# VHH binders against Leucine-rich repeat-containing protein 39 (lrrc39): the designs that were tried, part 22

Target 1, 343 residues: Leucine-rich repeat-containing protein 39 (lrrc39), of Danio rerio (Zebrafish) (Brachydanio rerio) (f1r6i3)
Amino acid sequence: MTGVTVCCGTVNSIKALWETRIKKTKDDLKKEKEQKDRRAVGRLTGAWEDRIILAKLKEKIVTEEGRVILRIEKEEWKTLPPALVQLSQIQEWQLHRIGLQRIPRFISSFQSLIVLDLSRNSVTEIPKEIGKLTRLRELLLSYNRVSYVPEELGCCENLEKLELAMNRDLDELPTQLSNLKKLSHLDLSMNQFTTIPDCVVNLPSLEWLDMGSNILETLPDNIHRMEKLHTLWLPRNELEYLPDNISRMKSLDTLVLSKNKLRDIPPLMEGMSNLRFVNFRDNPLTYDVTLPDLNEDVEEEENDREMFGREFMNFYIQEARKRGSQNFTSVLNVMLEGVSETA
Key: E = the ipSAE of ESMFold2; O = the ipSAE of OpenDDE; V2 = 0.75 times the mean of E and O plus 0.25 times the DockQ between their complexes.

## First folded at step 12 (VHH; framework vhh_8h5u_2)

Design u1 (from t1 with A98V; at its last look DockQ between E and O 0.71; V2 from the best seeds 0.76)
Fold by ESMFold2, look of step 12:
Structure u1 (fold): chain B 343 residues (1-343), chain A 124 residues (1-124)
Amino acid sequence: as target 1 above (343 residues)
Amino acid sequence: EVQVVESGGGLVQPGGSLRLSCAASGFTFSSGSYAMAWYRQAPGNQHERVAIITSKGSTNYKDSVKGRFTISRDNAKNTGYLQMNSLKSEDTAVYYCVARYWSEYGWRPEYDYWGQGTQVTVSS
């Protein structure tokens, strides 16, 4: 028989599907238009502000010895405007006494930076974004308020100089600092370090270390791991003795230990042939000694340097050996005589 | 007018414990970059630093007291402490509390404020 099937429901469903799709497309286009309009207005306002601020910043750019430098000094800039990112080719920031409170997170955009000098500001932290600056050679943050160093600083693989003097509360460093294979100059003076951190001892290229005016009481026994260290500044600490292994520091040329609590000088230091300048002034050394060949015609300042240099060190060691031997013999003789009379 | 005053000293048998207190007045430990330290001095000897706690709370101890002494500070009470356990005869000394200040020029010995001292005697 002949039954014809009509699919009226299917045709209506297809029409509804198309109308739904068309509506979604229109809604999407409306949303995109509204977003573009908002961006256009914000873009124009930001362009005016960016242009004004950028003009001011361009006045601070100097070129010296082929380097593009942003230099601002003794002018208040507690924060740095985001428009600065448009000058990301800058190779040095030299921003002194501007009251800067933060290193901006957009610092990571300055991939050409070689020197970041923010000395004498109010910076409280080093952002983790510092680790993106793999071309950075010098980070200078002395006279700030940094109390914490992020582990990401260890990613600055070309860093050669790090200065963090006078941040007052700084007392520790992240282990990752030892990843700085090129770091040769480290200034940690005038802080609250109670020891030389292990990560510092493990810096493979360190040549110059200042930890003066801290609260060091001892030096690590493994100090000799710093095989390239030429200069060690440790004045104004509370060191009571030096580890014997200091004599194994074959590269050490200059050692300043003035104003500590040292009572003796390790005898093995006689063999440190590379040590040219050493200063033991203002320490409570057990023996009171003076160099016998002082030239009376020279200035008193030169005599003071001679009195506390390498020659003084060697003379002190020799004299301590002589006087210590005499004291030991005297004690032994008295003990033997006392036993004899009581027996 | 800045001062620190020690308390808690006394006579104790070997193996005993004492808790020294250091009350600060004229300044607040949290108002600046202050470390607090305990020094001791036996007759005929120089002052010896026993323990120090930095402004950030890091501690360091003389080897001879490590594991036996604990330094702490309570900023709310403006007071520092030295808990002394497992005392030995060689711990006999006058103990001084010292507030150590970091100025814009760093630390210098003349920036230390010393208490008058409290006697600790460990009798064998």
Scores: ipSAE 0.685, ipTM 0.886, lowest interface PAE 1.3, mean pLDDT 84
Fold by OpenDDE, look of step 12:
Structure u1 (fold): chain B 343 residues (1-343), chain A 124 residues (1-124)
Amino acid sequence: as target 1 above (343 residues)
Amino acid sequence: EVQVVESGGGLVQPGGSLRLSCAASGFTFSSGSYAMAWYRQAPGNQHERVAIITSKGSTNYKDSVKGRFTISRDNAKNTGYLQMNSLKSEDTAVYYCVARYWSEYGWRPEYDYWGQGTQVTVSS
């Protein structure tokens, strides 16, 4: 008869333990409920805020020529609100001087986007999601702080215009940009390029290129591959010479080379019949050539000066030939005099 | 005031090596928007750029010095360098460090900061 002394003391302890557990569970449930309520309130508050923001954004939408355009100017928007994604039907972003620092990753939701104009902001990065914008025709990011161009930009197959002027630190482009088969306009001015990148040379539809105010020392020898290029801006660089193949650019109409370090003009450039505008101003050219009688009195608009550029070029080349021939004759004469003394 | 100061020049035999230094003050190379370049001027010649390093660290060299010269920066010391190996008589010149700055309004020649230069003489 082993008397199971059920120690009564154990029941009180068990009860106390259970009460403590129940209390803890109740407290935990209360905390969970409070957290849920806080989350719910937060969601409601967030939803309300989103509605207000969305209403404000809708006021910034205009329709022009059948295009839905988000236009914001001179307002402080460091970041774009996530609520903007609800307006994914927008076809153009025109956001200027709003202090934008980042292109949102949800940009990929804007599949109808044709123009992304974020010029004159503080954007530091182009997100990879940009490559999802297959209908994008214009990307304008001049006067920002973009330090690199993502390779995914090469996926924007319909891109026709790319502006990256005055981003200060740009010095390279990804090779994938050569995939932009419709890109006809490219502005890379006021950056830190040392040459025209190969990916740019390989753009089959490029018609307009600005590489002004970079640190170019040389032009690529294969520059003639840019067969459709009609306008090339190269002012304020450090070019010392032009490659001979520049003369093979048959579409080239406008060439600006002012404020470089050019010492000579390639003679082959005389054959560039399509070249209407050329500017060699402020280069240390070897020969000092003054065009006769440009009437001092005509306040030659900067444009008129450029028209005289072709004449200047041709005159310079002719003068160079004259002087070169004289040097050859002088060398020949020296050689002939040397042979006569030894006979 | 933005200033760059060159050092490390001197007399060296053909085939020898020198390391030039460019100490920058009043700005930091690592802050972005600055490129550093080395120019040289031989007697009777114009200034020529021999090397440049962009704000991101891309480098470009004059053909005559490719494979022999190396431009670099120490951001912690805010100092630029030009390592010159296999020196030739033709490398004799005054070498200048130049800091080029791109402002929010772009680059202008007046934003180039030139040092006083350091003489490099390569002679047997």
Scores: ipSAE 0.859, ipTM 0.951, lowest interface PAE 0.6, mean pLDDT 90
ESMFold2 (binder alone), look of step 12: mean pLDDT 82; pTM 0.819

Design u2 (from t1 with A37V; at its last look DockQ between E and O 0.69; V2 from the best seeds 0.66)
Fold by OpenDDE, look of step 12:
Structure u2 (fold): chain B 343 residues (1-343), chain A 124 residues (1-124)
Amino acid sequence: as target 1 above (343 residues)
Amino acid sequence: EVQVVESGGGLVQPGGSLRLSCAASGFTFSSGSYAMVWYRQAPGNQHERVAIITSKGSTNYKDSVKGRFTISRDNAKNTGYLQMNSLKSEDTAVYYCAARYWSEYGWRPEYDYWGQGTQVTVSS
């Protein structure tokens, strides 16, 4: 009869332990409920805030020529609210001087986006998600702080216009940009490029290029591959010479080379019949050529000055030939005089 | 006051090496929107760009100095450098350091800061 002395003391301890456990569980459940409630309230508050924001955004939507446009100007928007994604039908963003710092990653939700104009902001990065915008025709990011262009931009197959002027630190482009087969307009002015990138030279549809106010020292020798280029802006660079192949650019109509370090004009440029406007102003050209007195009185519209550029170019080339031939004759004369003294 | 000061020039034998320094004050190269440029001017010649380093650190060199010269910056010291190796007589010139700055309004020549230059003479 082994009396199982069930130690009564153990029951009280077990009870106490259970009470503690129950209390803990109750407390934990209460905490969980409070957390859930807080989360629920947070969600409700968030939803309400989103509604207000969405209402405000809707007031900024205009329809012009059948296009749905988000237009915001001179308002402080450092970031775009996530609620904007609910307006994914928007076809154009026109956001100027709003202090935007980032393009949101949810930009990829805007599959109908045709124009993304974020000029005159503080954008520092183009997100990779930009490559998802296959209908995008215009990307305007001039006067921002973009330091890198993502390779994914090359996936925007319908891109026709790209503006990246005055981003200060841009000095390279990804090779994938050559995939932009419809890109006809490219502004890279006021950056830190030392030459025209190869990916730009390889753009098959490029018609207009601005590389003004960079740090270009040379132009690529294969510049003639830009067969459709009709306008080339290169003012305020450090170009010392032009490649001969520039003369092979048959579509080139406008060429601005003012304020460079050009010492000479390639003679082959005389044959550029399509070149209507050329400007060599403020270059240390070797020969001083004064065009006959254009009547001082004609307020030479900037356009007229450029027309005079072609005349200047031709006159300069002719003068260079005259002087070059004189130098050749002088060298020949010196050689002939030297042979006569030795005979 | 923004100032750029060159140092490190001197007389060196052909095949020798020099390291030029460009100390900047009043601005920071690493703050962005600055490029550092080394120019040189030989007697009777115009200024020519020898080397450039962009704000992001990309470099470009004149063909005549490629493989021999190296441009660099020490951001902590706010100082630019031009390491010149295998010097030739043709490298004899006054070397100038310049800081090119892109403001919110773009670049203008008047925004560039130039030093007084340092003489480099390569002579046997």
Scores: ipSAE 0.746, ipTM 0.904, lowest interface PAE 0.8, mean pLDDT 89
Fold by ESMFold2, look of step 12:
Structure u2 (fold): chain B 343 residues (1-343), chain A 124 residues (1-124)
Amino acid sequence: as target 1 above (343 residues)
Amino acid sequence: EVQVVESGGGLVQPGGSLRLSCAASGFTFSSGSYAMVWYRQAPGNQHERVAIITSKGSTNYKDSVKGRFTISRDNAKNTGYLQMNSLKSEDTAVYYCAARYWSEYGWRPEYDYWGQGTQVTVSS
């Protein structure tokens, strides 16, 4: 029996080993199949989601006058999905009141963009990738939460209009902004600027500037470098004086200075013949001057107020000269009489 | 309830220093877009802005105080400061702090919060 038992036991042990290896191999293959199935489902689910969102985005694309426009209004899109890059030939983004929280870094893929209008959203940052958009002509980010403008915006060589009104915390601009040789329209109203930045003064093509409702106390002495500026909105600041060089702004047509702290008007402004509309309302001017009452019964249009503002300005300057001359003469007479009494 | 209150004023000799404090209560500087501004008014004169610090910490000063005054804010203590060094007799005035608020309701900002003022007198 022992030799028989040993021989029989050996065969049984070998069979058991083979069966164990076969089972282990089957288990391994099953695990691989399950993993492969999960990978396949994951890829299909992702591709399905991408196609669904892309279809949704394509429904928002309109073509107007040969322009391809992505238009979304008053519909919540806190972020924009990466699938959007598949539509990189879009020429305008018109995305208003969608709650957008950031401009995606993939914005650099949209090399055909001419207009980026993201007004009335919740954007907190302009990414440096904005500088890759060399065809961009308009960047509209008013009523957002942008607190910093990257120096790379200066690379947008074709930018003509920049609006950053009501971003609440914005208080400075990069020096590179002066590289925008075509920028003609700049709205920085309702922010925390304490001065007009040098880079703004150095913009060679600027025609329209709004810095109303900021915290400006003075204007730069070299303000006349803005040779093409025709409209300057500065209401609701804390301006105490205007630089004399403002009179050298030959293109200036409209100057709004209401609700400031101005004490006087530079006399040379009287000669600014291109200045059609000026507003000094609600300033603590040194002299209390009113235009003559002529008992007019002719009806006037509202636009006449702007012209009367210039009339007021000239009248004020003339009256200030008269009163200043009277005061000077009076002081001199008192001095001369005092000397006579002493001698 | 909602207010800013100045403190730290007093009588100082020319060349001396004072540190004014502006403590906010009923609101928090960090909860919104607030700039802190210091104004002063001498008798017979209009208010003049002395210094401002924006919500991001940028500062600007009236020329006559540059290099002598430093504005700062400590949002953790909900307090702003005006350090005044090398004081001159011309700095004698009532000093006011104000918190200027940028509202989120369209183009209408919230009302500014003004303190009642603290007297600074510089005399020998």
Scores: ipSAE 0.560, ipTM 0.827, lowest interface PAE 1.9, mean pLDDT 82
ESMFold2 (binder alone), look of step 12: mean pLDDT 80; pTM 0.796

Design u3 (from t1 with A37M; at its last look DockQ between E and O 0.61; V2 from the best seeds 0.73)
Fold by ESMFold2, look of step 12:
Structure u3 (fold): chain B 343 residues (1-343), chain A 124 residues (1-124)
Amino acid sequence: as target 1 above (343 residues)
Amino acid sequence: EVQVVESGGGLVQPGGSLRLSCAASGFTFSSGSYAMMWYRQAPGNQHERVAIITSKGSTNYKDSVKGRFTISRDNAKNTGYLQMNSLKSEDTAVYYCAARYWSEYGWRPEYDYWGQGTQVTVSS
């Protein structure tokens, strides 16, 4: 082959030297990287990891309205590290959509906590240590997976607000919940409650109760013990009747009963002068009743409220009384005729 | 197709017993948050709920059957039951099984799965 070559002895030696130095440099860089990686692993395992986590948590601290708040958003924290205990002066946890799976047992170290807001996470359990938080005023756990409430929650003597909406499997509460003398706001909507628990009826300060979208069939006959209750949300249940004692709820201002199985309206509800907003929409009431004069100037949704609101309730009661009175009179006449025939 | 199917109805004398079964197909009770219910409807009467068992096993009964009926569920067999003891003529009705599902978005009417009913007749 027409292979013409040029011999360059010293140039070839220089090239070989250069290639050897390049390989040595590459090997040195590889060893340095491997050593660096080993050192980083060691740091992540021990005290260095704790200091990194604590520094990260301190960045989540905010002061608002004189309160020290732990606020975490846009970040996944399935669990909370024990290093958080070093920040036990925190007064509020505002941890939303972080995928939190458990309330840590070291929560008891946070004796300054006033608000524990863990809404929209994956919490499955409220630990008994919650009962150590005697300054706690708000516990917000809506949109989680809590299936039971520990009796120790009754030790949170300053609790004013408890939200457990949409925990899906929740169907009962401990009797000790009635020990919450300051609880004024309770949301138990979108769960599997079959009745209003006695402990809820016995809450002395309750002002606002939501048990909508449960599976209630009845209400307790002693519902009137809830003397301070002004708002009661019960839509989307299977209620068939209301107890007559509901008329004795002196503070009741707002009562929502839409989408139930109610057949009638207790007549004594006509005298509930504090009841300003009531909703009987989508119930199979015995009598087909419509208001005679609809207000033409209001919007459709406001007109719908009047059709099934307080005016509808009163009109229904009056019409039911008229139809019942007519039937009663007819029955009485038959009975009187029977008595005269036997004498 | 998601379905529940009742069985175990029949004719029985007053004071007798029957066990109704509710077999689920197309879903499993153990795979989600399901409550199971029994309803009944006698001729000329409205549809009424007689018993419910929640996903956690809590039960509730209509007063007229309390102490006589027992609702239960066997998640391994994907079947619910209604044990009916001390039957009375007033218990004569078509009995319906229903399953209610709570999704991550809550309950909706289309998540109630109803059977076609099984006749229970209490007669001499």
Scores: ipSAE 0.672, ipTM 0.878, lowest interface PAE 1.4, mean pLDDT 83
Fold by OpenDDE, look of step 12:
Structure u3 (fold): chain B 343 residues (1-343), chain A 124 residues (1-124)
Amino acid sequence: as target 1 above (343 residues)
Amino acid sequence: EVQVVESGGGLVQPGGSLRLSCAASGFTFSSGSYAMMWYRQAPGNQHERVAIITSKGSTNYKDSVKGRFTISRDNAKNTGYLQMNSLKSEDTAVYYCAARYWSEYGWRPEYDYWGQGTQVTVSS
């Protein structure tokens, strides 16, 4: 008869435990409710804020020539609000001097975007999501702080214009940019390139290139592959010589080479009949060629300046030939005199 | 005032090695957009760039020194270097360090800072 001493003390302890559990559960439920309420209030507040922001953004939308354009200037927007994604029908962004630091990742939601102009901001990175913008024709990011161009930019198959001037630290481009088959305008001026990248040389539709104010020391030997290039800006670099193949650029109309370290002009350039404007100003060319004083009084029409450059080039090449031939004759004469003395 | 000072030059035999240093003051390589360059000038010749390192650390070399010279930078010391190996008589020159700065408004010639140069003589 093992007397189950049901210790009465156990009931009070169980009651206390239950009360503690109930209290804990009540407290937990209260906390959960408070959290839910806070979340709800946060959502409401967020929703309200989004509405205000959206209303403000809508005021910045203009329609020009049938295009829906977001235009913001001289307002401080370090980041673009997520609410902007609700306006995904926008076809052009024109955001200037707003202190923008980042292109939002939700940029990929703007599938109708044709022009992305973020010039004169503080953008440090081009997001990979840029590659989702397959209708993008113009990407303008001059006067920013972009250090790298993502390879995904090569997926923007309809890109016609790319401006990356004055991003200071740019010194390379991804090879995938050669996939931009419609790119006709490229500005890489005022960066840290030491040559024209291969991916640029391989752009089949490139017509206009600015590489001014970089650190170019050499031009690629295969520069003639740029068959459609009609304008090449190369001022304020460190070019010491031009490759002979530059003469094979049949579409080249404008070539600016001022303020380089060029010592000579390739003689083959004389054959460049399509070259209308060429500038060799402020180069340490070997031969001093003075063109007859075009009458100071003739307001150098822009056209006259262009003609001046070509004339200068031709005169220089002719002078170089004259002097080169003289040197050859002098060397020949020295050789002939040496043979006559030994006979 | 921005200053650049070269050191490490001297007399070396053909096939020998030298390490040039470029100490910069008044600016910091790590805080801005700066490229560092080494130039050399042989007697009777113009200045030629032999090596460059960009802000991001990309390097380029003149063909005549490629594989023999190495440009580097220590941002913590704010010092650039040119390691020169397999030196040849043709490498005899005054070597100059230059730093180029890209401001918010772009690059201008006045933003290039040059040292006084250090003599490197390669002779048997």
Scores: ipSAE 0.855, ipTM 0.947, lowest interface PAE 0.6, mean pLDDT 89
ESMFold2 (binder alone), look of step 12: mean pLDDT 79; pTM 0.789

Design u4 (from t1 with S58N; at its last fold request DockQ between E and O 0.84; V2 from the best seeds 0.81)
Fold by OpenDDE, fold request of step 13:
Structure u4 (fold): chain B 343 residues (1-343), chain A 124 residues (1-124)
Amino acid sequence: as target 1 above (343 residues)
Amino acid sequence: EVQVVESGGGLVQPGGSLRLSCAASGFTFSSGSYAMAWYRQAPGNQHERVAIITSKGNTNYKDSVKGRFTISRDNAKNTGYLQMNSLKSEDTAVYYCAARYWSEYGWRPEYDYWGQGTQVTVSS
């Protein structure tokens, strides 16, 4: 009689185990379904949000002169929404004072982009994806916080205008920027450059350069390589001298050197016939020279321009020659007199 | 009050070395867009910048001191330095530390902070 009881206990234990497993499986399936449903709802909500955002963005699109332009001004947009990528046909971004902190990486999707104007924002970085914008002609990032320019910017082969003024910490450019063969306009003013970078000197099409209000101490000796440069802004730097080769800049029409530490004017600059506008105002030039015929009746600003312009330059150079020759003669005479007394 | 104070100047023989310090107070070099520079003024001469370190830490030197002088900054100590080696008689001057700040509105002359200077004399 004793043998039958042991089998019933094992069956009950197996049944209990199966019931527990079934329950667990049911619970797991329920959880999975709930997760799927949550994911589905999340996707739907996300899609709906994207539609709303897209609609809002479309309202910011204008067409001017056949160009599709995204224009946003004085609205708080710290980041651009990913939904913007759906508007990849946009040819121009004009985003000003929107508090933009980052250029999105999806910028590379905008292959038709010709102008990227993000002036007066808080952009800290130019993404490497910028190099994918081969049709980009203008990159305007003045009054931002860009501390580094990526080498990939050199891949923007059609870039004609680059503005990086007032980016506070900018003090270097990548060598690859010299690859910008069509770059004709460059604004690097109000940054921390100590000289004109070599990559800038090597820009073959550069016509306009502003490096005012930097911390330039010297100009490169090979500055004459900038053959097409017609306008050079260098006010409010710490230049103590100009290289002689500046006189070899045949295209140079405008040169602003006000508020530097220049002690002298290179004599060879007298031969710069193409130089129409030059300003040496507020430099500690060695010789105190005033133009004799400055009519008191000319407005102070005009007078200042005239006083420190081309005429001033030429007059200064002439006076410097005269005085320099006199000093040399004086020194020579002193030396000769000294030798005569010792003989 | 924003202040920079130079120290470490003195008399040194030609070929000798000197290390100048610039202690900043009232601001922190690392807290904003600050460059630090060393200037010197010899008697009868104008102030000349001998070295500068940008906010990012890039350095530039006057040609006459290249290879001999090293500018550095310790952000933890909020102190700038000028290591001067192979000193020459021509290096005799008052050395000034200056900090320049670039605000959100740009640089202005009032954002240049100058020390009182420290005398460096190189003489046999």
Scores: ipSAE 0.901, ipTM 0.971, lowest interface PAE 0.5, mean pLDDT 91
Fold by ESMFold2, look of step 12:
Structure u4 (fold): chain B 343 residues (1-343), chain A 124 residues (1-124)
Amino acid sequence: as target 1 above (343 residues)
Amino acid sequence: EVQVVESGGGLVQPGGSLRLSCAASGFTFSSGSYAMAWYRQAPGNQHERVAIITSKGNTNYKDSVKGRFTISRDNAKNTGYLQMNSLKSEDTAVYYCAARYWSEYGWRPEYDYWGQGTQVTVSS
C-alpha cells in the first residue's frame, strides 16, 4: 500500500491542534484538583465532626466506683454516632428516654461492656453483634419495641440479668437462650407470650422470673426443671390450672398468681415447705373459702395477707377435700336408702 | 363506631366444617399491637379461650381443638378467622371474637373489644 509521508501543514492548524491538547490537559488537571480538594475538605470536616461529637460524648461520661459509664437521659439521640467507638473502654451504657431507635452494629467494639441499659427508648431490634459482648452481665431493654431476640444473645455467656418488659409484640425467644448458664433474672412481663418457652425452663441458674401481663393459659408440665427459681411472677394471665409438678419446685419462695382464671389449687402444693408468699387473689376458685380469725387483734392489712397467703392455700386444699368427700358420701347414702326401700 | 363483629356460625353435622369471621371497624389491626382471640361459652359452662393469634402471627390453641381448628388474620382486610374442621357435639357454643390491645401499660381487659357472639351448633 503506498507509504505515508509527513507533509507540512498550515502553521495555524498545527497551532490550533497543540492549543486544544493543552486545554484538555488543563481541564483534566482542574478536575483532579477539584476532586482532591473535595476529599481534603471531606476529610477535614469528618475529623472536625468527630472531635465535636467526641467532646459532647465525653461530657456524658462519668466514673463511679471504678466503672466508666456513658449516661444520657431525656435528650434526643435517635441514633448513636460512629465516633462513639473511639470510647470503646466504656463499661456501662445508661441511655434512658433518648428516643434511640436502634442498637448500633458497632456495639461489638465495646468489649468491656458490663451493663447495657437502654430502657424506655424506641429500639426495635437487638443486632446479632450483641453476641460478641461476652462480658455483658446486664441487658435492660424494658419499654422498647423489640419484637425479636436474636439467637446470638445466647453467646453472652456472662449475662446475669435480662429485662424485656413492655415490648408489646414480643412473643417468643430463640432456643439458644438456654445457653445463658449464668442468667438469674429474667423479666418478660407485659408482652404477648402464650407459654413459658422451653429455653426459659432450661435455664439452669434462673432465680427470678416475671411473665406477668402476658397471655399464658397453661404452664409447662416440666416447670420443676427450674430448680433454682425462688420468685415467680405470673399475675394478669389466663391460667386455668397449675401443673401438679409445680409442687416439686423446692426453691420456690414467692409465687404470685393474682388475676388469672384458676379454678382450683393442686393439693400437693400443701407440702411446699419453702413457699412463704403465695397470692391467689382474684381467681374464680371453685370454693368460697373463709379463713377463721385466729387472733382478733390482727390488723386488717395483715388479715388480708393471711387470707391469700400460705394459710389460705392450705385451708382451701383441706376444704376442697372435705367437700369432695362429703358429696361422695351423700350420693352413697341416697343409693343405700333406695335399696332398703325396695324391700 | 369501634367494634368487632362475628359471622359464619350456624348448624353443622358432626364431622362438618365452619369458618368464623371477625371483622373490625373503627380501628385497624395494623395501627397498634393487637392480638385476636376466639372464646366460646356453652350454656352453663365458663367462658374459655379456644385460640389466639398474636400481633406477630404466632398461634396457641386449647388442647381439645388442636389439629381441628385454625386461627388466622388478614390485616389488610382487618378481619380475623377461625376455621373449624371435624366438628364434634362438644364444640356447640356461642363463639366470641376479642381484639386484645397492648397499650403503654400492657394488656388489660378494659382495652379489649368484644363481639356479641355467633352460635355454632353441632348436631345430627
Scores: ipSAE 0.719, ipTM 0.893, lowest interface PAE 1.0, mean pLDDT 83
ESMFold2 (binder alone), look of step 12: mean pLDDT 80; pTM 0.805
OpenDDE, look of step 12: ipSAE 0.876; ipTM 0.959
ESMFold2, fold request of step 13: ipSAE 0.704, 0.670, 0.675; ipTM 0.890, 0.877, 0.877
ESMFold2 (binder alone), fold request of step 13: mean pLDDT 81, 81, 81; pTM 0.809, 0.808, 0.805
OpenDDE, fold request of step 13: ipSAE 0.896, 0.898; ipTM 0.969, 0.970

